# VHH binders against Leucine-rich colipase-like protein 1 (LRCOL1): the designs that were tried, part 1

No score or structure here was measured in a lab: all are predicted.

Target 1, 137 residues: Leucine-rich colipase-like protein 1 (LRCOL1), of Homo sapiens (Human) (a6ncl2)
Amino acid sequence: GYGPQKKLNLSHKGIGEPCRRHEECQSNCCTINSLAPHTLCTPKTIFLQCLPWRKPNGYRCSHDSECQSSCCVRNNSPQELCTPQSVFLQCVPWRKPNGDFCSSHQECHSQCCIQLREYSPFRCIPRTGILAQCLPL
Positions, changes and structure headers below are counted from each chain's first letter, unless a header gives other numbers; Kabat numbers aren't used for antibody chains.
F, E and O are the ipSAE of ESMFold2-Fast, ESMFold2 and OpenDDE, as the mean of both directions, binder to target and target to binder. V2 is 0.75 times the mean of E and O plus 0.25 times the DockQ between their complexes.
Where letters were taken out, [cut] stands.
Atom coordinates printed by the task and the answers are left out, and those that the model quotes come from them; centres of patches stay.

## First folded at step 1 (VHH)

Design f07
Fold by ESMFold2, look of step 5:
Structure f07 (fold): chain B 137 residues (1-137), chain A 123 residues (1-123)
Amino acid sequence: as target 1 above (137 residues)
Amino acid sequence: QVQLQESGGGLVQPGGSLRLSCAASGFTFSSYHMSWVRQAPGEGREWVSSISTGGGSTYYADSVKGRFTIARDNVKNTLYLLMDSLKSDDTAVYYCAKDTYWEGVPLYSMDVWGQGTQVTVSS
């Protein structure tokens, strides 16, 4: 048979609780507000809008609207990612910041991906020296 | 300053197990939804698992459901990921992340995660 439906007018879920409909929440706002793809009871904005959280750069996406940058593109990656947006409103490639794990120089904003110690993982590091060569710090 | 430090990664055989830990400081850990995110070499960040503030709700990506278990200890300010039945596809850097919890902040939230811990599953 059919399972019981929750009574919306009896349940007033607080911020951060899982939900399916706005009316389940004291805030009357059920939207994405976490890294998880699930909707949660969320406060409305200053302008009383129920708006979802957006993904930062480097996260996998399917649509521009998922991204804080409004850019969900396949620049220098085999998959669509949230990437930065230029002052001309164009989606630009995202590259890993210093400290991130990497497999090739081209993944890094610094264009420098090296292994600092034997058997350590490769990481993006700043270029060093007067000639901006890819050397260990 | 918010700090997240992951540990417990390593090299394991397929079918093996690992326990990841994430030590948190600089914020009220118990007030935030916490997540594990992973990134394979040359790929984007992929959400793995999340846990509610009190631990009452847990969520998993389809790719890890039934094999991974997320847990938290709000006394020790520590997040855990128990990984069983590991496969080569699980090879990645695993990051602990302070998830967003909106308390009067406008639309955008800040990304906070640690430096990551490498998990490598190979024969």
Scores: ipSAE 0.014, ipTM 0.447, lowest interface PAE 7.8, mean pLDDT 76
Fold by OpenDDE, look of step 5:
Structure f07 (fold): chain B 137 residues (1-137), chain A 123 residues (1-123)
Amino acid sequence: as target 1 above (137 residues)
Amino acid sequence: QVQLQESGGGLVQPGGSLRLSCAASGFTFSSYHMSWVRQAPGEGREWVSSISTGGGSTYYADSVKGRFTIARDNVKNTLYLLMDSLKSDDTAVYYCAKDTYWEGVPLYSMDVWGQGTQVTVSS
């Protein structure tokens, strides 16, 4: 059966298509996937934070220390992958250039509040993603 | 519209030097940290360098440390990457990226990319 022709909203790129920014994608996720040579639109994903990037990502790992990026992320597959330092966020568009401290999304102009560290305050940030895999929730 | 445009790439011999430029428009350039990222053929994208808004802080990947210098001109809305002592392994498409304003993170999250400029290091 011909699956419902997803009306390609001509204004947005579909999953798997090249992108430069989150807003270009229907998934609201434009990221550099370790398995893909290009920045691609991906499904909506979880927030991801990693340590500094050192060398190419995409390698299998079982612990952060095994990765050149010092970041090992589990995906839906049994394989963990090394990732670069990044903060991948699914947020609404940024409204102001300066991020303010906040405790919830609603307090932020970007509607995006994230805690960098367990003991750090939440901060308002724009939608962004870098060198990360967009994993479905 | 936020735009980044890289230039300055080309063919160079090992040991040579190049200077990349990135022209920024559509946003307050001086308010954002900036980064360079590269992608070699068949490989994933690799972070190269980042610079703070005022240029007071710079960060480099180990692979380029001591050879590359990131700089910016906030008056000209331009980001630079000075590449010295180039190696074959430096061959890649180099991308300029706008970083998200984020205090307390040593390396920044990027949300906007340029089209890239090709750098080829070959004898």
Scores: ipSAE 0.000, ipTM 0.264, lowest interface PAE 13.3, mean pLDDT 67

## First folded at step 2 (VHH; from f03 with T109M S110D)

Design g01
Fold by ESMFold2, look of step 2:
Structure g01 (fold): chain B 137 residues (1-137), chain A 122 residues (1-122)
Amino acid sequence: as target 1 above (137 residues)
Amino acid sequence: QVQLQESGGGLVQPGGSLRLSCAASGFTFSNYYMSWVRQAPGEGREWVSSISGSGGTTYYADSVKGRFTIARDNVKNTLYLLMDSLKSDDTAVYYCATEPFYSGLDYWMDYWGQGTQVTVSS
């Protein structure tokens, strides 16, 4: 005959089932697809690519490969965080986007951390005005 | 439209227990893996636990395994986190979130609640 045939049916697992190899999945795609650090059978993209989900900026990480940015660095935190890269492939300090909780202006990309109402949490807010003052919108 | 509302947080002594709830609306709750994620001031977001759409499969971070239990009620569209043996390091804002995923359109679906504060102190 011709080359060895596989007699085991490896392509039986559905989306969300644990796996180690792509061939175990009906989707032929075994990758990280959630915040949980496990490989699971995952749908391919419309371009038939099997792409891992990776953590956005601001998530705790241990290795660069966990991050969409490919940067897992300790910039302004006691822990390593997924952090943006520059166009020169250098990791830049991560700062919180608008709407995120904060304790100081320096935590925010906008450098504006405001409490909009009494007894509400402080949040990163876009800067307003030509004087670069932190004013509520 | 999509709404996730956490509740059940509070102040508790070390070794105590809390039950967090997350009421969901505006989407087909049972179709989504759901997660709890926490964030202490000045720290990054830390994944805590996840549960499959049916509730049949659960996942836990090593830091909470054996102490926390995730559960869901697909009739009431509610996610739960039962927290036992709480430690000071568990102090954080706890968020309910849909887990990101993609399908044939190659885009992600990722929704978050406003969070509920859990404080573990003497």
Scores: ipSAE 0.005, ipTM 0.366, lowest interface PAE 10.0, mean pLDDT 75
Fold by OpenDDE, look of step 5:
Structure g01 (fold): chain B 137 residues (1-137), chain A 122 residues (1-122)
Amino acid sequence: as target 1 above (137 residues)
Amino acid sequence: QVQLQESGGGLVQPGGSLRLSCAASGFTFSNYYMSWVRQAPGEGREWVSSISGSGGTTYYADSVKGRFTIARDNVKNTLYLLMDSLKSDDTAVYYCATEPFYSGLDYWMDYWGQGTQVTVSS
């Protein structure tokens, strides 16, 4: 008897699990840890574009393979810039200017406070240039 | 390689005290915020406390405020959590974690050790 074909439940990678592509994550966001070469799924983030970054030598790149982050983004210039894959506009939280956390939107100048992870404190984000959920708590 | 190793957990009675330690290596410890998080059986991870690189700024979850104290020794590359007035609800595996900061940008690092078990039981 043909045993039940194990439906390869292409189960999306969970939060904190290693990933190679954003689509592998339930959150649709993979970030590379700056201290380790591992890419991890992040919660409540939406992938759109990497933030501009420079190669370690400060030069621009023309394709992903030139960047350690494996992310080249096109800016207004004809040249692409290397970016850390962990630094996506939509996946990066901010702190207050003084480095403090926030617990509500009202505490942030941006009027937007996000929680990166369920167990993390809330963090302020800029109102402009970032796609994030800025719904009132 | 980034390494974090928690220690100091154990069995304690309600109202008791514990001191947790986290030994850090593989990165410039003083440049990073450090945090404690905990996970109770069957529950999700819960943020407990955070401390700035210099130690000048501390944050606490409401559930532990007034009872727990986060501290660090940058010479010893060690993070501490002083836990007083422990309750049964404090029973969990406790983890230390890093928070990198780059030009005003930071994100939660998923670096933690094996954790240390804290059990509060009469």
Scores: ipSAE 0.007, ipTM 0.330, lowest interface PAE 10.0, mean pLDDT 67

## First folded at step 4 (VHH)

Design j08 (from f04 with S57D G104D S107D)
Fold by OpenDDE, look of step 5:
Structure j08 (fold): chain B 137 residues (1-137), chain A 121 residues (1-121)
Amino acid sequence: as target 1 above (137 residues)
Amino acid sequence: QVQLQESGGGLVQPGGSLRLSCAASGFTFSSYGMSWVRQAPGEGREWVSSISWSGGDTYYADSVKGRFTIARDNVKNTLYLLMDSLKSDDTAVYYCAKDEYPLDFTDYDYWGQGTQVTVSS
């Protein structure tokens, strides 16, 4: 089956459509695929329980196992894509882009401290990119 | 200031080998995932390989799997790409890319100038 239906919005690009900035997308999420030079509107919210992803986002898949994680999602196209681990959605703006290890948001001088994998350290994450802007909880 | 400097490119014959290096500075290298991306003439940039911050996980495009090996030395702040069994289709400018996150490999906030790899008989 196909992913979620495109919401009709004349003022915004739909999921899977090319975009240049977040506000162009009705999902308010314009992301670049690492495998392709173009940026696409992505769903801001995906109701899927994903394990930590193992391969880069945007990798085509037909099953979760192909992503080396249980996170292969469908979009409006027949193609399924590997998605990253569900991360924080509500971070305050990045203030100090040092990327140092942290155990709390305060240590990162932002509300963006995440643990990406089991046994991995917590990281200060800038509020940029797909993880900070567009990934579901 | 973040700096990425690629080196090691050159002209090789098909079946040959090259080792690319990327010297990183201006950030905590060991805290970020790194990637190699290439761009062939007239084509868009293509993801080649990625390595996690720790080096514990490596990822490859299907086109290079089994031939290329990504590695990193977090003490030397250097990213490597070992390229074996090179093909003509591997001809491209190869870029070192810094991931915004340790494991994301979707958005890169910094790129090097690239190093030219040419595979030709």
Scores: ipSAE 0.000, ipTM 0.275, lowest interface PAE 12.8, mean pLDDT 69
Fold by ESMFold2, look of step 5:
Structure j08 (fold): chain B 137 residues (1-137), chain A 121 residues (1-121)
Amino acid sequence: as target 1 above (137 residues)
Amino acid sequence: QVQLQESGGGLVQPGGSLRLSCAASGFTFSSYGMSWVRQAPGEGREWVSSISWSGGDTYYADSVKGRFTIARDNVKNTLYLLMDSLKSDDTAVYYCAKDEYPLDFTDYDYWGQGTQVTVSS
């Protein structure tokens, strides 16, 4: 039993349930599993490590450690984003893939940010349409 | 399966404020971008605002910039539209839409039922 506490604090929480301590989880792993700041019961890695989830490129960040790439920089965006890292450990410019929301052409890998329909947001699109140039609606 | 339910609409005077909400279920809300779209009487649907999955990036139609604020709560699975300085031409049914990555005609396969906003003196 739990000697310091007179109350039972036993828990057999499954993956995805809120937690404060590793021991609450069947996985014995209570860590950040998503973008939410809450810790959740999470599977351990194949190496039996309880590791927090880290953000892919293009996600907003405040510190390099939040990013899978270890790069949190301001490039062609008003805020810092996770960006790729070169083989020389330099953070490289990142531009948004096709389909992402955008506000300017330069944000996009394709260099093309347009609104295809009046009810659609502006998105990065490929430049393989009937016009070789990127034209806003 | 996917369910979106808007609320918070109503009658308001010009210059007034409203807060719209959209309760989302049937999908992992925190993994998808979301949008607000409106439809005025006798007109087609018009994009209003979009927000990235994390809430870190927000986008606005020129007609609402500086007056409307989009926000989300990924714990409560709720999308918000804070509308200030409302004008008569903001009168419309406001829809919440789940973002789909494809760039074709069916960008928004999942829409809410809509909530009526009426700005009238």
Scores: ipSAE 0.244, ipTM 0.733, lowest interface PAE 3.3, mean pLDDT 77

Design k14 (from f07 with H33E P106E L107Y)
Fold by ESMFold2, look of step 5:
Structure k14 (fold): chain B 137 residues (1-137), chain A 123 residues (1-123)
Amino acid sequence: as target 1 above (137 residues)
Amino acid sequence: QVQLQESGGGLVQPGGSLRLSCAASGFTFSSYEMSWVRQAPGEGREWVSSISTGGGSTYYADSVKGRFTIARDNVKNTLYLLMDSLKSDDTAVYYCAKDTYWEGVEYYSMDVWGQGTQVTVSS
């Protein structure tokens, strides 16, 4: 025999094939996924929606549209990152969780960046315990 | 057992350069943040520099910013400190350290150290 015949010109591409229009795909869904910088034929969600994957907060980005928050800003980082958006549609800073290395209080969700001992690096720490305070750097 | 072994220290004139190495074994090196710490004669230990697990973020004490560079090779399980523009104040024993932060504990814990390597900046 002969190899498989393609369907008519529409709806012939399988999952993972490059595309430009939804109609090219058997899934009828041509969108950005998390692992490729270009559109690929992608499965629809369980609600039958063809939605692009968007980056969570803290991920590197180049444009607002890449981010779930619609905020791609430079926020005390050499690179632009996805950051939260306020109820007034303004981009707010993303802050590091407890335990991360830091250089200033403002980098931390806790607003506390301290060096516990002279031999320790600066880290974000929680404002908990008896004193509930953040000592100066 | 966790082992850290520093090397590359020596005698250098002011303005000179040295490259310190720290060979790590007994743990999954790539899973831990690593630091350099130094101790000058008669003084307490002083943090010098730290590096994230993947090497993407580096941090430095103010006294060494712009002169020292920390790096890691997660294939060779080795931590490095490239020291440029050395000053007499940099004379110390340099230690590499494995960093830990325990979930549920509010404070940093750094409890594993190498044997140290002497750096002497004379003149």
Scores: ipSAE 0.275, ipTM 0.746, lowest interface PAE 2.7, mean pLDDT 78
Fold by OpenDDE, look of step 5:
Structure k14 (fold): chain B 137 residues (1-137), chain A 123 residues (1-123)
Amino acid sequence: as target 1 above (137 residues)
Amino acid sequence: QVQLQESGGGLVQPGGSLRLSCAASGFTFSSYEMSWVRQAPGEGREWVSSISTGGGSTYYADSVKGRFTIARDNVKNTLYLLMDSLKSDDTAVYYCAKDTYWEGVEYYSMDVWGQGTQVTVSS
């Protein structure tokens, strides 16, 4: 017997609701967070993570090249720390080349314009970038 | 072509250990976060563990925390899952999964999967 036709719930799922496809979500973004076992509709936000190359994550750094992740950032602390190179870009289009100076998220291919260090210019962050949420300062 | 191939599964007794491997090809392995996901018979897919591109950050499901260790070798393009203190509830097909790109956006989703490797923990 033809099982009950799964009513294609044509209704867009809200943020935080379980999803399987991006199109199911009002945000058009269905993502699995590493911290969550379920795929959920998420807002179009950007999170940055950096990967270590030389110095491990959490170690003090003065330059990106010191880190295994090539990502030296100040995380609201007086110290610059090596951060993992993982960037979670949620459903944003491409713009400016990675590493270029920027003034807004929309200028960047990664849709992530971040100040890596205090008093440093804002830069477009590559997908292998810093552990940070891509929000305006 | 992006490919993932799991290996290392098998039959093990409770309390035993296994080491899973996932060989990656067709993409820049070091540029992507990787995950392990498992599916038990009759159950849905369950996230098990994830690792950052450089391996500096690891994440685990509560059910496996303290028992499983995710690792990667970016030179060998290989993802690993070390499974210790295995339980019957760990019986599942284990998949490695690659992080997903969507229209130039990198989001933490999984679009590329291996064929899976069967892990059976005997009762």
Scores: ipSAE 0.000, ipTM 0.252, lowest interface PAE 12.0, mean pLDDT 70

## First folded at step 7 (VHH; from j08 with G33A E100S F105W)

Design m06
Fold by ESMFold2, look of step 9:
Structure m06 (fold): chain B 137 residues (1-137), chain A 121 residues (1-121)
Amino acid sequence: as target 1 above (137 residues)
Amino acid sequence: QVQLQESGGGLVQPGGSLRLSCAASGFTFSSYAMSWVRQAPGEGREWVSSISWSGGDTYYADSVKGRFTIARDNVKNTLYLLMDSLKSDDTAVYYCAKDSYPLDWTDYDYWGQGTQVTVSS
């Protein structure tokens, strides 16, 4: 029958065990704990908060909330990646540093992807007023 | 100290395939990006393909995209170029090049001796 009986089976599950509710866990924290979408019993932070594990920069994502940076943006590719926020706390696509290989201007922090010599790969290069091949933005 | 030795070139018919290899020694191969560069008779050197240190990212010149595949084996310290659907335009000496990034990203610091690829008509 219906009554004030305990209907919840509190399993006191350890870290890493599958769960659906916080109460199932000894930690009282049931959240995403890895790249997998499954919720697991997870340690709380040093501030006793039950926070989901979030992906580092460079990991594939679908939503901003999956990322430690809180930024899930398309980095000139078919997939979105976790990307650092700018100094002004804006979500900016993760972009390659100078010297890194590239296929298009948009991949580069400088927004300048050119081939310096015919035998060189395309690389992100510093943007100044000097380089005629790259358009200012 | 750095040694790069290309092999696997030869004479092949149009539409044929070849696999080039570059044996690397004298440096920590797995720490550096690598490239293939080619030089046709009477032409300057032309970038063909590059691969990141881990092999996770690959890059191709438009002229070879979809036909060539760059690969590396960091256990055997070997760089590969798998060449399919070869055309006469692919006739060249192919060089293996060690990337200098992040030290000096404007050029390569070491080149192999090259291997000849000839696509007959």
Scores: ipSAE 0.320, ipTM 0.765, lowest interface PAE 2.5, mean pLDDT 78
Fold by OpenDDE, look of step 9:
Structure m06 (fold): chain B 137 residues (1-137), chain A 121 residues (1-121)
Amino acid sequence: as target 1 above (137 residues)
Amino acid sequence: QVQLQESGGGLVQPGGSLRLSCAASGFTFSSYAMSWVRQAPGEGREWVSSISWSGGDTYYADSVKGRFTIARDNVKNTLYLLMDSLKSDDTAVYYCAKDSYPLDWTDYDYWGQGTQVTVSS
């Protein structure tokens, strides 16, 4: 995720800290953040290459390389999002969590898309009971 | 119990930068959009920025657009506000706000205590 990591050296900036030069970072890597036009300290690979900040699941992406999961998948919207990988390193189709706007049950993790209130948008909600019903709480 | 705790405020000169943090607990942080709201002395609350649950969508007030960046770490349950090119008009108490409903930033049900940001020469 975003945000600073614990600083091991007071003289250097940790992962996620703002930087201007590689030398400012404990990792010796200062790269542009994909979320903002800011440069942050990032990890270094075993090949001494600096890694850009990678997006967690749910973030908008254009390429697999942008995602921590290495999976950028188009959902039911025109947008692509970072999605998890299966144990077989396959990209899992995006499913919307509870509270997200939806048009059909199939869009939701819960497989439940309902209108909570009159004139409100449809949202993903948890299934309830032994019968796994899609009922408002 | 929902808790929001802001930090990172301080005194800076015009053109300076600050990074605010908000530590969240007592709810499923990753399920809710989060916002920053500020209040200047003698003024009402002003919306600053919002971020979706995933961080995939960000929104900014016109007054801070291009200067501020909202971000979040759902593993650390932390909300951030990167503030660059600070102006005197940015002086305010900055509050972290939890949206009332998942992915709904139209209303807030919990607020932090706020952190003071002062921009002065």
Scores: ipSAE 0.014, ipTM 0.245, lowest interface PAE 7.7, mean pLDDT 82

## First folded at step 9 (VHH; from m06 with A33H W53G L103E D104G T106V)

Design n05
Fold by OpenDDE, look of step 10:
Structure n05 (fold): chain B 137 residues (1-137), chain A 121 residues (1-121)
Amino acid sequence: as target 1 above (137 residues)
Amino acid sequence: QVQLQESGGGLVQPGGSLRLSCAASGFTFSSYHMSWVRQAPGEGREWVSSISGSGGDTYYADSVKGRFTIARDNVKNTLYLLMDSLKSDDTAVYYCAKDSYPEGWVDYDYWGQGTQVTVSS
C-alpha cells in the first residue's frame, strides 16, 4: 500500500485507536502494542521472508534448488544466501523511522514504516520485498 | 557459547542516573545489533532501545527518549545503557538482547539474566 486508507469508514476505528477485536478497525487488524500494554488498530501487513538458516547459517546460493529451503535471496548482503522461506500475515503499527508514531507510510522514503517484530525498533523498510509489504486498509 | 551478562542495576532515587553494562561473548559482537528490553513486575516485556552493530544507528522507545542513551564498545564487547532522569516507571528488570541475525532487526536469540533497576524515593 501507498499509505493509509483515504476512505474513511466512520463505523470503524482508525489506525492508532484502541480496539479489542480486529473487526473494530478499518484495517481489520487489532493488535497489542509492544511498547504499551494496550491493543490498537494497526495496518495489515504481509510478510514474505526468507529467514537465515540457524544451522547451518549463511550458505551462499545461486538458485532456490540449491537450498534445502528452496529459498535463495539477497537480503542486506551483497551475496545470495540460502534461507528458510515463510509467509505470514501480521498487524504492525505505523511508526516513524525514529520510533515515533506516524500517520502515513509517506513519512518514509520506502513508503513503509513499521515495527517488524515485537520488541524491535520502528524502521522504514522496503514497501515490498522479503521482509514486509505494507498493505492498504 | 553465546553469553550476555548485565550489570549496573540498583536502587536510585527519582531523577537519578544509572549506567547498565552488558558483557557479551561467544559471537562476533560487532556483527549484531543489540537491544535493551525491560520487564516490570506484573507487566509484559517492553522494548527500550537498540543499536546497530557498528553503533551508527540508535533507536529508542518513546518512553525513554531524551533520557536514555544506548552505546556500545565493540573492542570491549560491551553494550551500555545510560539512564538519566530516572522515573519510578523505569523500575524493571533490564535485559540485554542479541539480535538473531546480522542482517537486521528480526528477532532475539539470546538474552542475559537481567539486572534489576529500582527507582524509588
Scores: ipSAE 0.022, ipTM 0.334, lowest interface PAE 6.2, mean pLDDT 71
Fold by ESMFold2, look of step 9:
Structure n05 (fold): chain B 137 residues (1-137), chain A 121 residues (1-121)
Amino acid sequence: as target 1 above (137 residues)
Amino acid sequence: QVQLQESGGGLVQPGGSLRLSCAASGFTFSSYHMSWVRQAPGEGREWVSSISGSGGDTYYADSVKGRFTIARDNVKNTLYLLMDSLKSDDTAVYYCAKDSYPEGWVDYDYWGQGTQVTVSS
């Protein structure tokens, strides 16, 4: 047969136009570019990667991959939010420090929420003992 | 320098309502957690309710859940306790207490003088 036929690319979409597939775009990059769930023709990075926009910290999420931080966890709310990772790039839920008020063990980093005196509020306190029991100090 | 002054106590019938107020001065009110604590005659002091400095988190003793509401106004530097469905065993002196958190975590550092709540039987 004859050599490759060069296709005239008059139908390819410009940056910002809706798309379903990379090849619809002059950039060859069809990805999410905002909070909206729509994929749009988007410029590739300087490393020629077609990367989706991701949510900043504080945005509601369902999966780690939605977040710039790659971390979608539930902290002090019923909803999961994009949250910074730890110093070792670990995606762990934030818990309250010792001394802060609490209503359940799971709110506390120590996993220990108790009332030390009858007139005191419930507070996060350190666990004690070799069995990691939640006891007053 | 720190001053906490409660008001709004009084005599009320069972099932009635009262709103307690605590006027705060001498410290940055919005920076500190606050609590209500009560003491019935012949008994020790009992924690009632607490609220975070921002007002975003509230906590209640089981004996008052669903009946009492704690609130704060960080503009007026005032703590509130809205008491509904009052019962005879709610009769007590109610104290406003400033929490030591975050500088401490085991005690209150200042108390008000208290306001008497009496639920008639």
Scores: ipSAE 0.455, ipTM 0.828, lowest interface PAE 1.6, mean pLDDT 81

